# Designs tried in a protein design chat: VH-VL binders against q9vpl3. Part 222

Target 1, 224 residues: q9vpl3
Amino acid sequence: RGKINIQRPKAPHYERARVVAVTQPKYPELPKAKSCFKTRAERTQQQQENPYNEIIAREVRNWLDHSRLVAFFHLSSITADDIFRVRVQLHKQNLHLKSYGSKIIEQAVKNTRYEAIVPLFHSNHCIVFSPDPEKTAALLRIVRRVPQMVLLGGIVEETMLSRNQLVAYAQMPGLHAVQAQLVQTLSQAPGHLIQQLQAHQNSFVQVLDVHAKNQMNEETPKST

## First folded at step 8 (VH-VL)

Design ca34 (framework fv_imvotamab_arm2)
Fold by ESMFold2-Fast, scan of step 8:
Structure ca34 (fold): chain C 224 residues (1-224), chain A 120 residues (1-120), chain B 112 residues (1-112)
Amino acid sequence: as target 1 above (224 residues)
Amino acid sequence: EVQLVQSGAEVKKPGESLKISCKGSGYSFTSYWIGWVRQMPGKGLEWMGIIYPGDSYTRYSPSFQGQVTISADKSITTAYLQWSSLKASDTAMYYCARLDWGDYFGFDYWGQGTLVTVSS
Amino acid sequence: DIVMTQTPLSSPVTLGQPASISCRSSQSLVHSYGNTYLSWLQQRPGQPPRLLIYKISNRFSGVPDRFSGSGAGTDFTLKISRVEAEDVGVYYCMQATQFPYTFGGGTKVEIK
């Protein structure tokens, strides 16, 4: 007989184990890799010319290349069960929660436009990836119920955004117009725009609203 | 059920333009990427490019960059593959396929294919 | 570009006997916490390709349990534990680890 028996206990356990394997403590974990005394971690790191780090760094680059929304979080102490439930909720919205060591992130973004993110990862962290920037609002709704995850900032359509900018982006109608205007504004950059936007969220939201309205008005035929 | 329905077979001469279509149904069209794959007669599969229909963001294979244009119209849940000027070497079966980036990380559903024949 | 090499080119097999197809990538496809983006497709004569296996070893919905995938790094295997008449066709491996996405050359499974 060649068909999969859907009542087999192995099938549901296999699927759950696959998701759990991504975060499993029995294999060397990136946050603990530097000081792990487990035999598996020692064998993986000690005997090879660091191919493990390059493999994972390539995965990070692939996620960055395929994701039009990337959000960075500080992650405080959280149980495996709690983070698993968050992963499931995020996955339903095509949002993918990943954790990588700071050295691996550094290797992944070295010599790229994203090298500036490295300082965000010197403490416990996680990253959420999605191909859909319109999922930013869904992301923030889900993580509001997870006090252990604190938003640090993100990347939307290859543009680095502060925490306040990303929150404002999630609140704006017509994401394409807002995104294009934000990219244009940042491309004009004298060096303090992001810092100013971080200082005054309410003012920033008003600025984005004005810019979005201006973009919509510019799309209409001019009478001059 | 998820279904991708492609336009019918085409017979063209070199230098002619062509636009073929792929209509999605049974799922949220703007939530999944659509890819295009070429299969030359008796040969294997070649990836041409992908599009995210929600905002028409495209990524092409270097071999096909500038050779074809991929587009989508989300109002009628249809993706397109087009040539400005066909060559005899474009004779092939063309498949569209849905790319699930979240669950499967691969092409999970495929259209029936559109045969394009380019001959003098 | 990552080159995907399949062996054998053709596999004549007796009904009910096992078949094994190998796929080798020119570069590591990443096996870690985010998965290796290696899938297997089946193309029956005159039909479009059909997804069989995704992320090395996971069966797509409706795929019989006689199909199994395994492997890591650069070496991957698709196994059919007992070949049935409906399994005749060409099998392709595919990687989505890097752009451009690339396919293996295909392996034709035939009943002798």
Scores: ipSAE 0.007, ipTM 0.476, lowest interface PAE 10.9, mean pLDDT 76

Design ca35 (framework fv_imvotamab_arm2)
Fold by ESMFold2-Fast, scan of step 8:
Structure ca35 (fold): chain C 224 residues (1-224), chain A 120 residues (1-120), chain B 112 residues (1-112)
Amino acid sequence: as target 1 above (224 residues)
Amino acid sequence: EVQLVQSGAEVKKPGESLKISCKGSGYSFTSYWIGWVRQMPGKGLEWMGIIYPGDSYTRYSPSFQGQVTISADKSITTAYLQWSSLKASDTAMYYCARLDYSDYFGFDYWGQGTLVTVSS
Amino acid sequence: DIVMTQTPLSSPVTLGQPASISCRSSQSLVHSYGNTYLSWLQQRPGQPPRLLIYKISNRFSGVPDRFSGSGAGTDFTLKISRVEAEDVGVYYCMQATQFPYTFGGGTKVEIK
């Protein structure tokens, strides 16, 4: 049975209550439990949470530092068996699916150039990491068959890309030299004049090399 | 497949030093934590500590702090558990296990164990 | 430290019958983000531990559906719906909500 709490001790008669108040020390009134102030246990748990956040954030930072491909996804309800199958397919392509709490991600990217990604993680999410940006096409092909994973965007060669840009990147040629040139060009972005000077130097060197080759070829036929 | 392969059984005398190993394969070694767990003969499991091989950060159980050293060499995907001076009370089976904070928040793959016997 | 208490210490079971193992923590295992980091491990004789259940009720890959986990806060249960011969071993609960990580004392499941 439930208990009906109608019984309440009556306050002392006015005259008696006044006398008691005058003769006893007065203590500040404490808020009701409904105020939801933190208990000692809750404060202890919050303190213990802080070390975990930093430890796990260390893991997230390591993934970001050692991955040339990072893709962000919204993750809708999916069974453990289904996500396991997706992880196996991704792992075969050197793609690593990870899920971290939004506070941990926020702590990991705070005061970094990646801080802008935090709003992407306000709902259920996951991240795919890879040291190989050439695997972007394989990633999108695998995820196309997983409706629970919705691509939000990513980071390729330290450059933040929207969903559409990442899809476009997946269709680009995977030549190592082209990718290296792109990365080098992006890293030289601050110096417009310096970049132009270096380009002219490289062009001149190439012309000299062609000329040298032509001279050797020209002399060869005359030899006999 | 993910595998953790531990070094073979050891028989030592009190006061001797020892270093046992745990080699990871089939996954990105620097992306997961490695923990060490002790099991005394006929007893349950005790967590000793963890290491993150990516930056060699370690965290020890208070009861093992200063008693052992945990380290890792990412070039050969191997984690280590080391004693400077063994005691008879160190006689136990020692397990290494992989720990991931994103998915399981627990030890998902375990090594086969290394039996350490310390007697005079 | 969080103390993990398991009951019973030993559970002799007839093949095909259910088995139930209880785990009680001295403090709530709910992490501040709302997740509960309670796992169940199986150790068969002469073998290393094997992860069965993570975050209370999620089966690890390769774990048969006869294993199920349930519970909340401080009280958790591992159930085997129909015990098979290969289920003989010691079962441990483990918490990873706070350092140091702690294990239950273990429950030995054996056939009678």
Scores: ipSAE 0.029, ipTM 0.555, lowest interface PAE 7.4, mean pLDDT 78

Design ca36 (framework fv_imvotamab_arm2)
Fold by ESMFold2-Fast, scan of step 8:
Parts: structure tokens; C-alpha cells; sequence
Structure ca36 (fold): chain C 224 residues (1-224), chain A 120 residues (1-120), chain B 112 residues (1-112)
């Protein structure tokens, strides 16, 4: 037989196929109502013979390895309906929102080049993955309307970027210019890299302070 | 028809530079990755690295990091594999292949290969 | 790195008889979503490799029905139900679950 693709794949078709592939069930043990007994038995056996955390950690590593854009967010309380609508908007742009427990993320990135992200996940969090870093601008536009999601930083082309650097990346004309800048950053003296890491940590601390203040204001009921 | 056409055989001396090419046609060149695979005489296949022509992002196998440079020119739908200084141990057949992450997560179409011989 | 081990190293087969090639990975190739990115490639003498099977058991376009893949986790098998003269060549398994991508050592299928 000849070619399966004699023409360039249509962008919507190609993107939809990829979205379907990467939006498969987040967990291997996704529960089903009618098979609760069997589901529970399988879950118990999996936890004993194959630790659930390690299985999910492999998923996280795969997302990190196959994504050219990874964005980290602090996540405040949000309704299921609201997060679903955000997820739908993100999927249309080939952006995939995932939420993992902090211990799972720590297990996934321990002893890897991504270990520096662990402090970002000591509080409520979520991650957005994409194979396409050109979607950074679309990502920021979408989350701008979601005050419960606060950008902490990200990884673009395997390089850690602070919140401000990621915002700047979204405004850059073309990926070539940004790649050149990232290469220069990676080639810099160790002092410069330390400064960037310190700035990243300071931004995270500031975000936590803002959220602590907002949380206190929201949690305190008014006396009637 | 999807095709990857590679440049012709090369005979070089140790220390010389070399740049071989892989021209894609019949598909959207900037929508797929291109990988390079080495096959030494009488040996198996070794993955060298990949490039995304849409923005020239590259990722190398640890064994080949720093030994070769992979690049692409999307205006002429061509990917390149380059050595600054060849060694006799670089004698091999070099294949380019299209890499699909959407459907197959693997190399679906392959070039015909470029034989590189390095001897003194 | 994930190490891919193939057996046998060579498989002399009489025309019309079945052939079976095994591939074992040093680590599970299961992606957390249930997909396993294990493929099989065929390389005929003097020709480039070509994709035969992807995701364990799916035939690539134009691949004859006599080729089938099976397996799970770390153990995979490629079967040719009735070997034809054109099937002579070297067969490789490949994993794409984890970087770097790695290949098996190859199995030479030849007619006796």
C-alpha cells in the first residue's frame, strides 16, 4: 500500500488526535460504579504488588519528557464545573491540565534534572503540559480569567523559567529568539544561574504570601 | 507521497568536517520531528537525536551529545547532521526518519541512508 | 537507559513455516495511560528500516497480515505466521516510552 498521509495532516485533526491520546484516563484504576467490588479488589492488589504512587510517577515523568512546555500553578479552591470549563478551553489549544499529589511529583522528579521544582508543590498545585511552546501566550490568556490559578513558573525547552521569564517568553516574536536567549542563559556563569533560581524561589514565596492573605480574608466569616 | 531523501555517500579523512542532509516531501515538514539513527557496519541501530523543524528544537542521545550537531532549514524542508571533526569510528550508515508523537510514538518513514566512510 | 534484549540472534526458517522473535526490556514500557510504546522494525538486506508494528500489536500501513505483535510490560513477541522469501532481513524492537530511545540488538531471519 501507498502512503497513509499523502497530504499534510490538517491542524485541527492532528491536534484532536493528540489531545485524545494524551487525555486518556489520568489513573489506571479509574473507578466504575457498576464494578465497585472488582475495582476495589484490583486497587488493593495494585497497591500491594505495584505501588500506585510509582505508576503515577511514571506518568508524570512521561509528561515531562514529552512536553516542550510545562507550566506550574498554585491552585486555590475551585468548583468541579469551573475547572472542567478551564480544562476544555486549554484542550482546544493542546494544553493539558493535570493535578498530582506532592509525594508523587517528588517521587517522579527525585534524582532528575527537574528536582528543583519540588518546593513548588508543597501546597495546592496543578500543572499544564503541552508539546507546543508557542501555546504559552494562549495559556496565559486563558488563565488570566481564572484567579484561582496563579502562575509560579515553568519549563520551556527543558529550561526552568521564572514567572516573569515565562510571561516575557509569551511576548517574544518567534521561538528562535527565545531559544537563543535560553542558550545564552544556560551558558552563563554559575552566579547568574543562582540569581535566576533565587528569583524563582522569591516569586514562589511572594505568591504564597498573597494566597495566605487572600485565604485568611475568605475563610473569616463576617459576624452578623 | 511522504518521502525522505538523503544526500549521497561520503568518503572522508579523520579530522575533516562533514554535513549530510535529509530532504522531506509530501507532508507538512514543520509538523513532524526528524530523527537520526546510526548503523555501524554489521551492527544494529543507535538513536542519535531528534529535531523539530518548526522551531529547530533538538534533543540528543547522551552518547552523541557534543559529538554531532543536528539542524534544519524549513524553507527548503531539509534536516542536517553535522560533524566538526570526523573520526574513523564515525564510519557508518546514517538514516534520517520522521518521528510521529501523535499516533505512533515512533519512526514511521525512513530515508534511504547515507554511507559515511572515514579512513586514513 | 532502557536496555532491549532480543532472542534469538538468528532464525533460519523453512519457507512457509512460522517465525517468532522475542524482545525483553530492562524496565516496564507501560505508559501510565495504558499505552506501551514498543515498535518492531524490518530491515531487508541493503535497505533502510521500515516500521512494521507500533504500540505492541498494531500493524503499520501496508504491512501484511502474516505479521503480528503481542506482549505486555517487559516481554514482547513478533510473529510471522508463514515466512515468505521477501521476509529475509533483520528485525529490531524499539522502545519510545522513555528517552533515550533504544533498540534491540536485532534478529536475523534467513531461509534454510
Amino acid sequence: as target 1 above (224 residues)
Amino acid sequence: EVQLVQSGAEVKKPGESLKISCKGSGYSFTSYWIGWVRQMPGKGLEWMGIIYPGDSYTRYSPSFQGQVTISADKSITTAYLQWSSLKASDTAMYYCARLDYADYFGFDYWGQGTLVTVSS
Amino acid sequence: DIVMTQTPLSSPVTLGQPASISCRSSQSLVHSYGNTYLSWLQQRPGQPPRLLIYKISNRFSGVPDRFSGSGAGTDFTLKISRVEAEDVGVYYCMQATQFPYTFGGGTKVEIK
Scores: ipSAE 0.000, ipTM 0.403, lowest interface PAE 17.7, mean pLDDT 75

Design ca37 (framework fv_imvotamab_arm2)
Fold by ESMFold2-Fast, scan of step 8:
Structure ca37 (fold): chain C 224 residues (1-224), chain A 120 residues (1-120), chain B 112 residues (1-112)
Amino acid sequence: as target 1 above (224 residues)
Amino acid sequence: EVQLVQSGAEVKKPGESLKISCKGSGYSFTSYWIGWVRQMPGKGLEWMGIIYPGDSYTRYSPSFQGQVTISADKSITTAYLQWSSLKASDTAMYYCARLDYGDFFGFDYWGQGTLVTVSS
Amino acid sequence: DIVMTQTPLSSPVTLGQPASISCRSSQSLVHSYGNTYLSWLQQRPGQPPRLLIYKISNRFSGVPDRFSGSGAGTDFTLKISRVEAEDVGVYYCMQATQFPYTFGGGTKVEIK
């Protein structure tokens, strides 16, 4: 669009503007004076204090409060038609794909237990919400066919989980109480809890096998 | 399927109270805003206000602040628009519409409208 | 309040010909998040409004490819590449960048 005449350099000011542009260090403008620019701090504070941001943040907070499954995704370039088709597939499974600006998410989770998720939203992103945590497996199946969506992590039963922990959760038995207990255990010791439990079981079986063999032959050597 | 079903036409006298309804179905009622829009006979659309049924937060257009009350009952998935005392100038078609900021940032589904006629 | 001005007030068009509707806002519609919350609605005679376009140029579900939106800042356009009989109605632009939400005055598309 063309610049408004009132703010555009006029012919009578052409020579003046050139002098100011070339010799700007000799004719400095007051940085603190209100102009078409705001300081980054003022812009950020105005955005965070904007009542409109708080109103929109209400949606994010409501989704977080009423969803037992929340999954966070990095979103690569995708057409509006393609993302809409993904929304439809997810919706059939009671999975709701939403996209909010990072400042809105920050405002919504500020001073909550979920504040730690803010760094996930510094790039293109989307979130999937569901009241049904049993749909985690369905979610992962659908997203596996959408290479533009990369799982970053999520929240299940109000517990933050990594990508690997969400995958593990999807493979757990369908009993809610059992799954909730395992989620709590995973959150207390992020990482390879399932592998650790299986390693322990395998180790125990191995000890029994070694003991049986030593009973048939020589004494079991002790580790020093 | 997402549906917003509004109450039937009303014929009222000036000074009477009125409460019209908008029932949502086919979606999570508490997860979306409901807005109210007025259309005077032969004229365009005017936004009146919105409500978030999840916590009953309301926001009104300045021209409608104090003129109407917007409320919602999430147990029956219904939003309401209410007048304590109707005026002849309230004669209009009233629409409810669903809105959220996570999908389309616009009113995506609309009720069929409720015609309110106020005359002596 | 942001004032939304639509031109023309009416657009008589021959079936199969293009139609163009302009919408101008009194202030920039760029939100503080960098998005522009401009929508286009279609209202057929005796029917409620229907969402057509959101965020300037994105078609809503079920909206034919002949509809397209464009624009930036304060100047926006809705185009119908080939008007069909079912496209008769009033078209409204709407901003949701700030409260109160405001609508354009409407443009009536009719067959001549």
Scores: ipSAE 0.505, ipTM 0.765, lowest interface PAE 2.2, mean pLDDT 79

Design ca38 (framework fv_imvotamab_arm2)
Fold by ESMFold2-Fast, scan of step 8:
Structure ca38 (fold): chain C 224 residues (1-224), chain A 120 residues (1-120), chain B 112 residues (1-112)
Amino acid sequence: as target 1 above (224 residues)
Amino acid sequence: EVQLVQSGAEVKKPGESLKISCKGSGYSFTSYWIGWVRQMPGKGLEWMGIIYPGDSYTRYSPSFQGQVTISADKSITTAYLQWSSLKASDTAMYYCARLDYGDWFGFDYWGQGTLVTVSS
Amino acid sequence: DIVMTQTPLSSPVTLGQPASISCRSSQSLVHSYGNTYLSWLQQRPGQPPRLLIYKISNRFSGVPDRFSGSGAGTDFTLKISRVEAEDVGVYYCMQATQFPYTFGGGTKVEIK
């Protein structure tokens, strides 16, 4: 099959992942369905203390402690190739896309000021971390082209921000002092911010819910 | 670019102490775990233990608990594997590898290995 | 401890032919949050191990698409669609579902 040129650069790896993701053979339904079931005994064993949860939770706490920017996303169905391409683009901007199980996140934030964010992670999710809060604009620019990733909110300089507040922060042009002031003026009681983040997440979940056609969540209007 | 660079080969006598190193670069050293893996001559891979450099938390394989000490110095982005008293049975290639639970949940980048030979 | 058993290839493979390696675990590798932490590593002669596949079927960065992983529960397979000269080496499956982490015994791929 002719001459092979080993020195020529190959296509980016995420392009191969893209092809694989769109052409992958699906697992047979019966084995897949069986794999999804957990017996009563298996559930009981899995509920026993797992040292993995404590170990991985250390990693999550370190990312939270050393990241001045943390952004929370709902993640709709996305191919492995597509998420890999996003991860590569984010990494070039010192933005680190991480996925952890909801139980790990719960254990990581338990007994911290961030404990109440746990409900945001009951659906499919991912988190982006960065030590550089000025990268918020770059993050939102990249994610605007990824409809499967829906911004729920975030943490900037240890302050919880709603989606709208985080978007406003991103619009400030690289002035750390002004950005810090904006974060302080946008900040509200943590309970109220978490409530707003949960409302946004729940509204999105309702739109995506398989049972949405059977359930109607009408909110009573606020009286002033 | 993520790199793990290990210290050079060692030739020791039984009863001697030894400390080998694994220097990380191109990533946030305190944000990832470092694991140690032994490969005896002509044999397969054995997991020895892991360390989280951010807080120096360690977890050992039962086979290696009390036999070695794993440590890290985050100021110089270096992890260590140490023996207080070497045995001939410690003759092996030792690899360090980065462990990532948020991305791959596996050992993603590996050092080149440090050959340790223990003989009279 | 979870025991990982690899089935070696019965004979060396010829260049351009497919190769298949089997890995069997003594217990299910499904983790508490539903993922299966089964990885495949490649070790070329004189080189350190290299991650090929993670979570059964996901190729790691830089890994050619001729490598694919499949399986569920306790039975896993690594396939090389067309073996090339650089694919010579020992392949290991690894489980990270339970401590201690354990490796398969290795399968040697050689060119006939």
Scores: ipSAE 0.282, ipTM 0.660, lowest interface PAE 4.2, mean pLDDT 78

Design ca39 (framework fv_imvotamab_arm2)
Fold by OpenDDE, second read of step 9:
Structure ca39 (fold): chain C 224 residues (1-224), chain A 120 residues (1-120), chain B 112 residues (1-112)
Amino acid sequence: as target 1 above (224 residues)
Amino acid sequence: EVQLVQSGAEVKKPGESLKISCKGSGYSFTSYWIGWVRQMPGKGLEWMGIIYPGDSYTRYSPSFQGQVTISADKSITTAYLQWSSLKASDTAMYYCARLDYGDHFGFDYWGQGTLVTVSS
Amino acid sequence: DIVMTQTPLSSPVTLGQPASISCRSSQSLVHSYGNTYLSWLQQRPGQPPRLLIYKISNRFSGVPDRFSGSGAGTDFTLKISRVEAEDVGVYYCMQATQFPYTFGGGTKVEIK
């Protein structure tokens, strides 16, 4: 009795195959249930500006417009609890941590001076807002303890700063001190320039004098 | 170039309804607020209200609340100011202006104005 | 509502001379976030208003450098260093710190 190969059943006899083919119930093709999964194209089309998104975008813009300090952070594998903890710490310093979707940010800053920040929001991100630019140092101090928050850059007094610039800003003396230093430096600049110009002139005169003296020495006939 | 173009001058009688328009171009219409400002003959500027065309969120001055309706149609980048029943006291120049919170926090671009005359 | 009071009502100026306009608010225009949303507008005869200055001292695009804004809190000033013929018109201050937004009564700048 030949071992019935269960994996490759022998094709039934031609007559049997015909009967089986005719007796097979033709089930109506189930209407292809429109996959609840909207195609990427449908998702992109339905991204009609959700009025809700507009409201949030307006909120974001409001924050941006009224804040003197804005810092952008990338979030790397941070838990909700960790975010909450950081939020509380920041709040104590009048720093407001917010998270928005990238699309909302894009909508909020479209055709504004803030449009340049859009590339910063390709991944998980959060924004910290503050009315006080002097809180930059406090912000950085708090965030240093949170390795999951990576500083990307910021806006201080309507000026966009890179990460490094923001760090430098936090280390700078107050605006007035910096201004004073600048004025002092600028006030010294003309003096230095004059000195440099005079130095070159003096050097030139010295060279000419030496040359003249040398020529005079050559013209003095050795009175034999 | 950012432009706001308003509808033409209107002459109406008391009790009539009126809707004037302001069409924005040269910018993202849904990203900026539109405000309406009244200027009575020989008088100063009066803020009436603003609308965010993106969601049609509207805020009115208390003085104009219930007196006018501000609306927008973002599909044709147009804002509207309308009266259900005009009064002689509504005679004025009406300006629409773009309000930019992000950059200037003020009305940075203005329409040419629509003169509305209400007389018996 | 914040009341904006401008002085003077009229400012006759000789060509080439400076002009100064004052705007006083009934309360501080400093927003809770520290910004002050005061603007100056110019309206030439027969024209719509034009933005000159925003946030107290920032010149809007295309505005000549002869225009300058200053002030803090409740007192603000628009200065024209050298008045030109094209500067004739009515100037308005506007606050956008609090709803409803409000305008000053206007100052008419005229040439003597």
Scores: ipSAE 0.017, ipTM 0.493, lowest interface PAE 7.6, mean pLDDT 84
Fold by ESMFold2-Fast, scan of step 8:
Structure ca39 (fold): chain C 224 residues (1-224), chain A 120 residues (1-120), chain B 112 residues (1-112)
Amino acid sequence: as target 1 above (224 residues)
Amino acid sequence: EVQLVQSGAEVKKPGESLKISCKGSGYSFTSYWIGWVRQMPGKGLEWMGIIYPGDSYTRYSPSFQGQVTISADKSITTAYLQWSSLKASDTAMYYCARLDYGDHFGFDYWGQGTLVTVSS
Amino acid sequence: DIVMTQTPLSSPVTLGQPASISCRSSQSLVHSYGNTYLSWLQQRPGQPPRLLIYKISNRFSGVPDRFSGSGAGTDFTLKISRVEAEDVGVYYCMQATQFPYTFGGGTKVEIK
């Protein structure tokens, strides 16, 4: 106990009615059984998680918009040292391995041309970005030694490719233009593909023949 | 080689305005965040805010919201920290640092710091 | 805000001996995606901070293997297996799980 600076009466004077300042607002009486409500702190914490997802989604959108090569992987359990070694090897080839949560990726790609990738990220995943699509072969060579990384598919020159289509693209040894033509051809709807074949049949057949021969040379080792 | 190079030391009077800079090189400037961190003389580190140069989105620490402005010019790969009116309590070392949410989720490369002294 | 508490405030160590720094958070640092965004920074006298460890235990590029991080939830440790002269400085833990990002108060490592 100690001294008080302000003296106040023990009971208020009722000489003048102080409606707003003295009369407390009326609220409905709460039921005897308590209602379960989240605390203000819990709601604030949940709100902070939501803005955080949108903040990181900006980074994902930028990588997607400025990368000519994007490869999607399922990632099984891997040690920090092992993934670090992979990142170092990839970085030397201008390949950037990034890991983002599934909700962040969903937030980033909703209402965009990339929305179809969302189902790929229901489990552990990672993404490799590069401004150089010719590095696809180097990427696949590096990840071949990493059984924990399983290729799901990718995007090359803004075109979504399946795993098999991306592997086919990687095996083209020629000029970048030849690889780009193959990507466009493989990704077109059947009706559009027929029209293209009618217009450029010899060129398309030649590209496929070159690709098939290169695939045999790379996947079937020569003994002698 | 990733580098963040900050502007030189400043000596100012209370009430004056100031804008300090942080120039990034050796990486894709628009692909990474830049954060600002204050260190008062003899004290620890305080996060002030971050900016994403790709779209100029900013997020501030509540303690610094309204006290400073963070901006970036991606054409010259430079981020800025600005005061409209300095106080003596703004005397500190100011660091810029690169931040990445897809890899380290932390400040991986730091500028050399800009010492700001505000006295009358 | 998440409060980060470091112990000890200062750690005088003999060259070649181990050093240990503890960091405790006022609430769990586990993010909704299962990762824990705790980093350790080293600041040598007159120099900017340098990233040593991220996500509890991952060494940053160029960081010697005598540095190791461990922990979970709210309790984290940075260990230097054998302190060298170049390790003198102030060490900070940092959390990036929740805004605003917060740092520990720092631990000074000095040679005795």
Scores: ipSAE 0.648, ipTM 0.826, lowest interface PAE 1.5, mean pLDDT 80

